VHH binders against NACHT, LRR and PYD domains-containing protein 10 (NLRP10). Designs and how they scored, part 11

Target 1, 318 residues: NACHT, LRR and PYD domains-containing protein 10 (NLRP10), of Homo sapiens (Human) (q86w26r167to484)
Amino acid sequence: SLVVLQGSAGTGKTTLARKMVLDWATGTLYPGRFDYVFYVSCKEVVLLLESKLEQLLFWCCGDNQAPVTEILRQPERLLFILDGFDELQRPFEEKLKKRGLSPKESLLHLLIRRHTLPTCSLLITTRPLALRNLEPLLKQARHVHILGFSEEERARYFSSYFTDEKQADRAFDIVQKNDILYKACQVPGICWVVCSWLQGQMERGKVVLETPRNSTDIFMAYVSTFLPPDDDGGCSELSRHRVLRSLCSLAAEGIQHQRFLFEEAELRKHNLDGPRLAAFLSSNDYQLGLAIKKFYSFRHISFQDFFHAMSYLVKEDQ

## First folded at step 23 (VHH)

Design y5 (from x2 with D30S)
Fold by ESMFold2, fold request of step 24:
Structure y5 (fold): chain B 318 residues (1-318), chain A 121 residues (1-121)
Amino acid sequence: as target 1 above (318 residues)
Amino acid sequence: EVQLVESGGGLVQPGGSLRLSCAASGFTFSNYAMAWYRQAPGKGRELVAGITSGGSTSYADSVKGRFTISRDNAKNTLYLQMNSLRPEDTAVYYCAAQREGFYTWNFPRYWGQGTLVTVSS
């Protein structure tokens, strides 16, 4: 069977997918149903050197130790979780300028179309905007919508985010008094942004007198709180605008080329110091053949989308 | 070089408690999922508790309610608090780490050397 889990950015699709893999492994989810459950990050598929199923299994199982023959003996006992179909990227070694299906995308498409391993189970997570690209590939699929936080879940999130219960209550009270902010916190990723912003304000001893009145204000509150100072200890308005413009430029270029992983060289091209921007960019080391390479991404796709959208506003002000 | 070093194993009476630690180095700890496996004499390894990079936890039924997995990303350390220990919990306990890009828990990416827990009168 094939299930598509869809939901807006930040609704917890990746958290759910990774939790499901772990729950299967402990025996609390689908006991006895599968011999193997594989998690596949669509964002990282571009890093595969070949579009062969064997190579995908090697990456999932720790390279050349994968018992491929045993794994494929009963394909009906396999589950592949393809997380973030909307984050599928073009290969780094693109040979043609014309738009086309890359070899890495071909493997994913063959799995989804049931040409490869037609009896295995698939679970695909995606944002709704990518459904136009996904639906033509689907043969028979069940669609499930991932809803955001209920009111109880929002309250529980604030309680767990803040170490001190009084801080949690104060932060949640601020949010509940602003209908726009409260509704936005239905989305777990936005809820994290809001909690981070409020915690940052409280740690700096600032009084929250003005709450955000739209989604742009929410992200700007986070940005203004966590933009780092210059190397010489200053954080002038000019320096902060430079970093902000650079983040916008990186995001815009990434969206234009459908790229979600960035090398350190790409950050330098945009005058960005990745380690100092941990509030906005995360990094991972990847084993690519014999080499280890570091790649950056926005903490989640919502930041990349936000900075992309803001790039048009910042350019207008010039 | 990646290192996972378990400690805290030992001999304990039924009903007792132990706290296992796993010190990690050689990778960005906060980006990895972590787990405890155990292997009783004459049996295969089984996953008893896991925790994702984002903090979600899961437990095997045999230890649910008695064991608590936790992590301290600042100290690059994984913990397993084991309460109400039973003789059937006797095993070598292994720390495991997993990068969450392409994976299956059938084959964790890294293993520790193991620490022996013996529960007997």
Scores: ipSAE 0.766, ipTM 0.943, lowest interface PAE 0.5, mean pLDDT 81
Fold by ESMFold2, fold request of step 24:
Structure y5 (fold): chain B 318 residues (1-318), chain A 121 residues (1-121)
Amino acid sequence: as target 1 above (318 residues)
Amino acid sequence: EVQLVESGGGLVQPGGSLRLSCAASGFTFSNYAMAWYRQAPGKGRELVAGITSGGSTSYADSVKGRFTISRDNAKNTLYLQMNSLRPEDTAVYYCAAQREGFYTWNFPRYWGQGTLVTVSS
């Protein structure tokens, strides 16, 4: 069977997908139904050295001696969770070196079309914007939509996010007084941004006098709070502006070339120091052949979209 | 390069409690899923509790309600609080780590050396 799990960025698709893999492994989800459940990050598929099923299984199993023959004996007992179909990327180095190289991820497309392992089960997560590209590949698929946070779930999120009860109460009070902000927290990714912003304000001893009025204001409040501090008052504003322009440039280049993973060298090309920008960029260690290689991505895909949109405003202000 | 060091195992009476710790180094702890496996004599390893990088937890039915997995990302440490211990919980307990890009819990990426927990009257 094939299930498509769709929802806007930040609605918890990846959290649910990873929870499902773990729940299967503990025996609480589908006990006895599958011999193997594989999680596959679509944004990382470009890191496969060759786009073959055996390579995918080697990566999932952690070495080149994966028991591929055993795994493939009963394809009907396999579940593949393909997380983030909307995040498929062109091969970074091959795109730079070869004109006309197709960006298609042929292995995943063969799995989705049921050409490869036609009896296996699939769960695919995606944002709705990618459905046009996904629908032609689908056969008998069940579609599931993820809703955002209920009012009860928002309250629980604030209570669990802050370790101090006083902080949680203050943060939630601020959010509840602004209907726009409160409604925006229905989206879990936005709720995280808001909680992070408020925690950052409280840690810095600041009082929130003006609350955001829309999603752009919310992201700007976060950016204003977490751009690297500077010991020079006059240089602080200039330093923050330079970092902001660089983040916009990175995001714009990424969107233009359909890239979501960035090498350390690419950050340096944009004059960005990844460790200092942990509030905006996360790093992950990936196995690439024999090497462990560090790649960066925006902490949330909404940040990449946000900085891309801002790049047009920054360009016009020049 | 990667190191997982377990501690806290030992001999305990039925109904007692133990807290296992696993100190991690050589990778970005907050980006990895973590788990506790156990292996009883003559049996295979089984996953008893896991926690995703985002903090979601899951437990085997045999330990649900008695064991609590947690992580402290600031200290790069994984914990397992084991309460109401039973003789059936006797096993070597292993800390495991998994990168959440391409994986299956059939084959965790990294293992600790294990710590023995013995529950006997």
Scores: ipSAE 0.761, ipTM 0.936, lowest interface PAE 0.6, mean pLDDT 80
Fold by OpenDDE, last read:
Structure y5 (fold): chain B 318 residues (1-318), chain A 121 residues (1-121)
Amino acid sequence: as target 1 above (318 residues)
Amino acid sequence: EVQLVESGGGLVQPGGSLRLSCAASGFTFSNYAMAWYRQAPGKGRELVAGITSGGSTSYADSVKGRFTISRDNAKNTLYLQMNSLRPEDTAVYYCAAQREGFYTWNFPRYWGQGTLVTVSS
């Protein structure tokens, strides 16, 4: 079977995908149907040492001693969850540099096209704009739309996010009284940004006087709250502006080259301190053969999109 | 060096409660999904409770409503609150960690040494 989960950025596709793998492991999802469920982050595919299915499976299994040959004997008992197809390839996006299909990308394309392991099951998550790239690869697929939070789920999220009940109530009250914020919080990723922003304001003893009017304003409010001083320890507005420009540059370069993972050296190139940018960047250590390599990524793809968009504004000021 | 160290196991009577802890070190705990496995005598290892890095939880039907998995990222610690314990819950319990990039729960990335839980009258 082939299922495509589509939803806008931040709607919870990744959350759902990871939950599904876990539910399978506990035996509550697809009981007895699959022997293996493999989760594959598409943006990380570029890190594969070899463009082979066996290598992909070894990585999923955490070592090169996994019984891959045995696993491949029953492909009908395998489910692959390919999370974030849109982060694999975007050849038709105007803002991205067009390039040929890499061997690693081809590996997944062959899987999706059912040339490789035609009897396995596939679940693919993607953003709607990337469907134009995915659809030509699909023969028969069921499409499921991920819509985000219900009203009840939004309320629950606020309650779960804030450890202090009074803060949770206050934050939720602010959001409910603002139609734009409330609607925006339908998107879990945006909801997190809003909650984080509000929490930051509360912790700083600031009254929320100006409310965001759109998603861009929401991100700007977040950035304004959490943007760190420069690496030199300065807290001047000028230094903050520099960091912003650097983040924009990093984001833009990434999108231009269809990159979503950044090495520490790349951050240094942009004069960014990864650990100080925890509000915007996440880091992970990857085992690449005998070496461990740290990579950074934006906490959410929407941050990268935002900073990319902002890069055009920042350039005008130069 | 990555370490997962389980504690809190022991002998308990049926209907009793235990709280297991798993202290993690050597990796960014908050970026990993965590899980509790158990292996009863003569049986295979099974995942009984899991929690994603994002906080989503899952439970096997056999423990649902009785066990609660939780994590404290500030303390790099995973917990398993076990209530209403039954003789069938007797097993070695293992803490496991998984990075959520390329993975399957058939093969968690890291394992603890395990802690024995014995439920007996």
Scores: ipSAE 0.894, ipTM 0.978, lowest interface PAE 0.4, mean pLDDT 91
Fold by OpenDDE, fold request of step 24:
Structure y5 (fold): chain B 318 residues (1-318), chain A 121 residues (1-121)
Amino acid sequence: as target 1 above (318 residues)
Amino acid sequence: EVQLVESGGGLVQPGGSLRLSCAASGFTFSNYAMAWYRQAPGKGRELVAGITSGGSTSYADSVKGRFTISRDNAKNTLYLQMNSLRPEDTAVYYCAAQREGFYTWNFPRYWGQGTLVTVSS
């Protein structure tokens, strides 16, 4: 079977995908149907050492001692969850100047086209705008739409986010009194941004006087709250502007080259300090053979989109 | 070096409660999904409770309503509150960690040494 889970950025596709893997493992989802459920983050596929299915399985199993041969004997009992098809990265390999798919991309494409393991089950998550790239690969697929939080789920999220009940209530009150914010919080990713923004304001003793009018304003409010000042002792405003510009540049370059993971060296190239930008960037350690390498990504793809969009505005000020 | 160290196991009477802890070190705990496995004598290892890095939880039917998995990222600690314990809950309980990139819960990336829970009258 082939299922496509589609939803806009931040609607909770990844959350659901990871939950599904866990529910399967506890025996509550698809009992007896699958022997193995593999989760594959598409943005990380570029990190594979080899463009082989066996290697993909080894990585999913955490070691090279996994019985890959045995696993492949019963493909009908395998489920692959390909999370974030739209985040599939193109390797910077100079040689691939040719408009063709990288071998790593091809690996997933062959799987999706059912050339590889035609009897396995696939769940693919993607954003609606990326469906145009996925549809030609699909023969028969069930489409499921992820819409985001219900009203009850929004309320619950606020209660769970804020450890202090009074803060939770205050934050939720602010959001409920603003139709734009309330609607925006239907999207879990944006809800997190809003909660974080409000929490930051509360912690700083700032009264929320002006409410965002759109999603851009929400992100801008967040950015304004959490952008660190530059350590260079300069004017705090100039420092913030520099960091913002650098984040925009990083995001824009990533989008232009279909990159969503960044090495520390790349951050340095943009004069960004990864650890200081935890509000905007997440980091993970990846085992690449015998080496561990740290990569950064925007906390959510929506941040990268936002900063990319902002890059056009910042350039105009130059 | 990655370490998972379980604690809190012991002997308890039926209907009793225990709280297991798993102290994690050597990796970014907040970026990992965590789970509790158990292995009863003569049986295979089973995942009884799990929690994603985002906080989503899942329970086996056998423990649902009785066990609660939670995590404290600030303390790098995973917990399993076990209430209304039954003799069939007797097992070695293992803490497991999984990075949410390439993974399957068939083969968690990291394991603890386990802690014994014995439920007996």
Scores: ipSAE 0.896, ipTM 0.978, lowest interface PAE 0.4, mean pLDDT 91

Design y5 (from x2 with D30S)
Fold by ESMFold2, look of step 23:
Structure y5 (fold): chain B 318 residues (1-318), chain A 121 residues (1-121)
Amino acid sequence: as target 1 above (318 residues)
Amino acid sequence: EVQLVESGGGLVQPGGSLRLSCAASGFTFSNYAMAWYRQAPGKGRELVAGITSGGSTSYADSVKGRFTISRDNAKNTLYLQMNSLRPEDTAVYYCAAQREGFYTWNFPRYWGQGTLVTVSS
């Protein structure tokens, strides 16, 4: 069967997908239904050098030692979770053209169209804006909408996020006193930003004097808390503004070209030091043939969206 | 180089408690999902508890309510609090780490060397 999980940015699609993989592995979800459950990040698909099923399995299993014959013996007992269909990158499509392949011949398209492994189960997560590109590939799909956190789920999230109960209670109390913050926390991605901001304030001994009034204020509070100071003795505010403008520029160029992974050279082009910006950028090493290459991404797609929106304000100030 | 080092195992009476730790290095800890597996004598490894990079947890039915997985991203350390221990919990406990890009929990990417937990009277 084929299920499409759809929801706006930050509604917890990736969190749910990863929890489902883990819940399956512990025996909590779909006991006895599947022999293997594979998670596939669509954002990272551009990194596959071969567009063949065996190579995808090698990547999921960690090397060429994957028991491919055993895995494929009963395709009906396989689940593939294709997370972030809306995050398939334009460079991936161009990579296919450079190799003489059409997008229709890509492995993901063949899986979705049920040409490859037609009896396997698929779960695809996406933002609604990408449905126009996904719908023509689907034959029969169940659609599920992810709505975000209930009030009880928000409370549980705060209790889980902080290391002690008193800290969690203090943070949640601050949020509950601000209707805008509380309502924004129904979006799990925003809830994470708010919790991270409050934790950072508590770790620095800061007192919350003003609370954010909107999503932009929430992200700015996070940015203000975690932007590193300039170590070369320059003015910290000027250096922070420069870094902020550089992050906005990176995000804007990424969104414009539908790119979510960035090479070190691209960060250098924007004068960004990835290791110093761990609060905003994450990195992973990927094996590309014989080489290992480091790629960066924003820690959450909401950051890329936020910095992109901010880039219009920065450009108007020029 | 990636390194996972477990500690905190030992001999304990039935009904007792132990706290396992796993010190991690060589990767950005906060970006990885973490898990505890165990391998009893003559059995395969099985996942008993996991925690995603985002903090979501899951437990095997055999340990639910007795074991608690947690992580401290500032210390790059994974924990397993094991309460109400039973003789069937006797096993080597392994820390495992997984990048959440292309994966299956059938084949975790990184393993520790294991720590022995023995529950006997």
Scores: ipSAE 0.758, ipTM 0.937, lowest interface PAE 0.5, mean pLDDT 81
Fold by OpenDDE, fold request of step 24:
Structure y5 (fold): chain B 318 residues (1-318), chain A 121 residues (1-121)
Amino acid sequence: as target 1 above (318 residues)
Amino acid sequence: EVQLVESGGGLVQPGGSLRLSCAASGFTFSNYAMAWYRQAPGKGRELVAGITSGGSTSYADSVKGRFTISRDNAKNTLYLQMNSLRPEDTAVYYCAAQREGFYTWNFPRYWGQGTLVTVSS
């Protein structure tokens, strides 16, 4: 079977995908149907050492001693969850050399087109805009729309986010009184941004007087709250502006080149300090053969989109 | 070096409670999904409770309503609160960690050494 989960950025596709793998593992989802459920982050596929299915399976299994041959004997008992098809990256070097898909991209495309392991089950998550690229690969697929938070789920999220019940109630009250914020919080990713913003304001003793009017304003409020101060302990407006421009540049470059993972050296090229930008960037260590390499990514793809959009505004001011 | 160290196991009477802990070190704990496995004598290892890096939880039907998995990222510690314990819960309990990039819970990335839980009258 082939199922496509589609939803806009921040709707919880990744959350659901990871939950599904876990539910399967506990035996509550698809009991007896699959022997293996593999989760594949599409944005990380570029990190594969080899463009082979076996390599992909080895990575999923954590070592090269996995019984891959045995696993492949019963493809009908396999489920692949390809999370974030829209985040599939192309190596820059390969883009320059060949017109077309990289070997690593081709690996997934062959799976999706059912040329490789035609009897396995696939679940693919993607943003709606990327469907135009995915649809030509699909012969028969069920499409499921991922909806954001229900009203109950929104309330629950606030309660879970804030450790202090009074803070949770206060934050939720602010959001409920504002139609724009309340609607925005239907999107889990945005809900997190809003909660984080409100928490930051509360910690700083600031009264939330100005309420965002749109998603851009929400992100701006967040950015304004969490942009790091200058190294000299002074929060100079110039320093904050510099960091903002640099983040925009990084985001724009990434989008332009279909890159969502950044090496530390790349951050340095943009004069960004990764550890100090934890509000905006996440870091992960990746095992690349015998080596461990750290990569940065925007905490959510919506941040990258936001900063990319902002890059046009910042350029105009230069 | 990555380490997962389980604690809190022991002998308990049916209907009793235990709280297991797993202390993690050597990796960014907050970026990993965590799980508790158990292996009863003569049986295979099974995942009984899991929690994603985002905080989503899952439970096997056999422990649902009785066990609670939680994590403290500030302390790099995973917990399993076990209530209403039954003799069939007797097993070695293992803490496991998984990075949420390329993975399957068939083969968690990291394992603890396990802690024995014995439920007996």
Scores: ipSAE 0.891, ipTM 0.978, lowest interface PAE 0.4, mean pLDDT 90
Fold by OpenDDE, last read:
Structure y5 (fold): chain B 318 residues (1-318), chain A 121 residues (1-121)
Amino acid sequence: as target 1 above (318 residues)
Amino acid sequence: EVQLVESGGGLVQPGGSLRLSCAASGFTFSNYAMAWYRQAPGKGRELVAGITSGGSTSYADSVKGRFTISRDNAKNTLYLQMNSLRPEDTAVYYCAAQREGFYTWNFPRYWGQGTLVTVSS
């Protein structure tokens, strides 16, 4: 079977995908149907040592001792969850001047096209715009739209986000009284941004006077609150602007080259301090052969999109 | 060095409650999914409850409605609230950590040493 989960950025596709894996593991989802469920973060595929199915399986298992031969004997009992098809990266290999799919991209494409393991089950998550690239690969697929939070779920999220009940109530009251914010919070990712923003404002003793009018304003409010990082609250406006420009540059470069993971060296190139930018960037350590390497990514793809868009607006300080 | 240290186990009567804790160190706790496993004498290890880095939870049917898994990222601690305990819940309970995105819950990356829970009249 082939299922495509479609939703805009922040609608909870990744959350759902991860939840599914967990539910399977606890035996509550697909009991007895699958022997293995492989979660594949598409943005991480570029980090594979080899462009082989076996290597992908090793990667998913986190262990080179996985019984791959046995696993592949019953492909009909395998489920692959390909999370974030739109985030599939191209290798920075200067040599691939050639117009075409990288071997690593091809690996997933062959899987999706059912050339590899034709009897396995696939679940693919993607943003709507990227569906255009995915559709040609699909023969038959069921499409499911991820809509985001219900009203009840929104309320629940606020209650869960804020540890202090009074703060939760206050934050929710602010959002509920603002149609733009309330609607925006239908998107879980944006809801998080809003909650974080409000929390930041509350902690700083600031009254929310101006309410965002659109998603861009929401992100700007967040950025204004957390840029520069809180631990560097004494930074000049010049410093803030510099960091903003650098984030925009990083985001733009990434999108331009279809990159979503960044090495420490890349951050340095942009004069960014990764650990200090936890509000905007996340980091993970990856085992690459015998080496462990740290990579950074925007905390959410929506941040990368936002900063990319902002890159056209931010002027260099002369 | 990565460490997971379980605590809170002990002897409890049927119908009683226990709260297990797992203190994590040596890795970025917030980036990992966490889980509780248990192994009863003479039985295999089984997944009891899991929680993603994002806070989504899942439970085995055998403990659903009785156990609650939670995490405190600020404290790098995983919890398992166990209510309405039964003799069949007697086992060594293990906390485990799995990196987000590498979901093979059958093979967590890190394991604790375990804490014994005995439910007996």
Scores: ipSAE 0.810, ipTM 0.946, lowest interface PAE 0.5, mean pLDDT 90
Fold by OpenDDE, last read:
Structure y5 (fold): chain B 318 residues (1-318), chain A 121 residues (1-121)
Amino acid sequence: as target 1 above (318 residues)
Amino acid sequence: EVQLVESGGGLVQPGGSLRLSCAASGFTFSNYAMAWYRQAPGKGRELVAGITSGGSTSYADSVKGRFTISRDNAKNTLYLQMNSLRPEDTAVYYCAAQREGFYTWNFPRYWGQGTLVTVSS
């Protein structure tokens, strides 16, 4: 079976996908149907050492001693969850060679096209705009739209986010009184941004005077709250603007080259300090053979999109 | 060095409660999904409770309503509150960690040494 989960950025596709893997593991989802459920972050596929299915499986199993041969004997009992098809990256080196699909991309394409393991089950998550790239690969697929939070789920999220009940109530009250914020919080990713912003404001003793008018304003409010000063100790507005421009540049370059993971060296090129940008960037350590390598990514793809969009505005001011 | 150290196991009477803890070190705890496995004598290892890095939880039917998995990212600690314990819950309980990139819960990335929980009258 082939199922495509589609939803806008931040709607909770990844959350659902990861939940599904756990539910399967606890025996509550697809009992007896699958022997293995593999979760594959598409943005990380570029990190594979080899463009082989076996390598993919080894990585999923976290050990080179995984019984891959045995696993492959019953492909009908395998479920692959390919999360974030739209975030599939192209190796930079191969882009220069005007080559069509990278070997690593080809690996997933062959899987999706059912050339590889035709009897396995696939669940693919993607954003709607990326469906155009996925559709040609699909023969028969069930499409499911991922919707954001219900009203109850929104309320629950606030309660869970804020450890202090009074703060939770206050934050939720602010959001409920603002139609734009309330609607925006239907999107889990945006809800997190809003909660984080409000928390930051509360901690700083700031009164929320201006209400965002749109999602861009929400992100701007967040950025304004958490944007750090430059390393040079200058808390000047100029320093903040510099960091913002650098983030925009990083985001824009990434999107231009279909890159969503950034090495520390790349951050340095943009004069960004990764650890100080925890509000915007996440980091992960990846085992690449015998080496561990740290990569940065925007905390959410929506941040990268936002900063990319902002890059056009910042350029105009130069 | 990655370490997962379970604690809180012991002997408890049926109907009693225990709280297990798993102290994690050597990796960015907040970026990992965590889980509790158990292995009863003569039985296979089973995942009884899991929590994603995002906080989504899942429970086996056998423990649903009785066990609660939680995490404190600030303390790098995973918890399992076990209430209404039954003799069938007797097992070695293992803490497991999984990076949410390439993974399957068939093979968690990291394991603890386990803590014994014995439910007996």
Scores: ipSAE 0.898, ipTM 0.977, lowest interface PAE 0.4, mean pLDDT 91

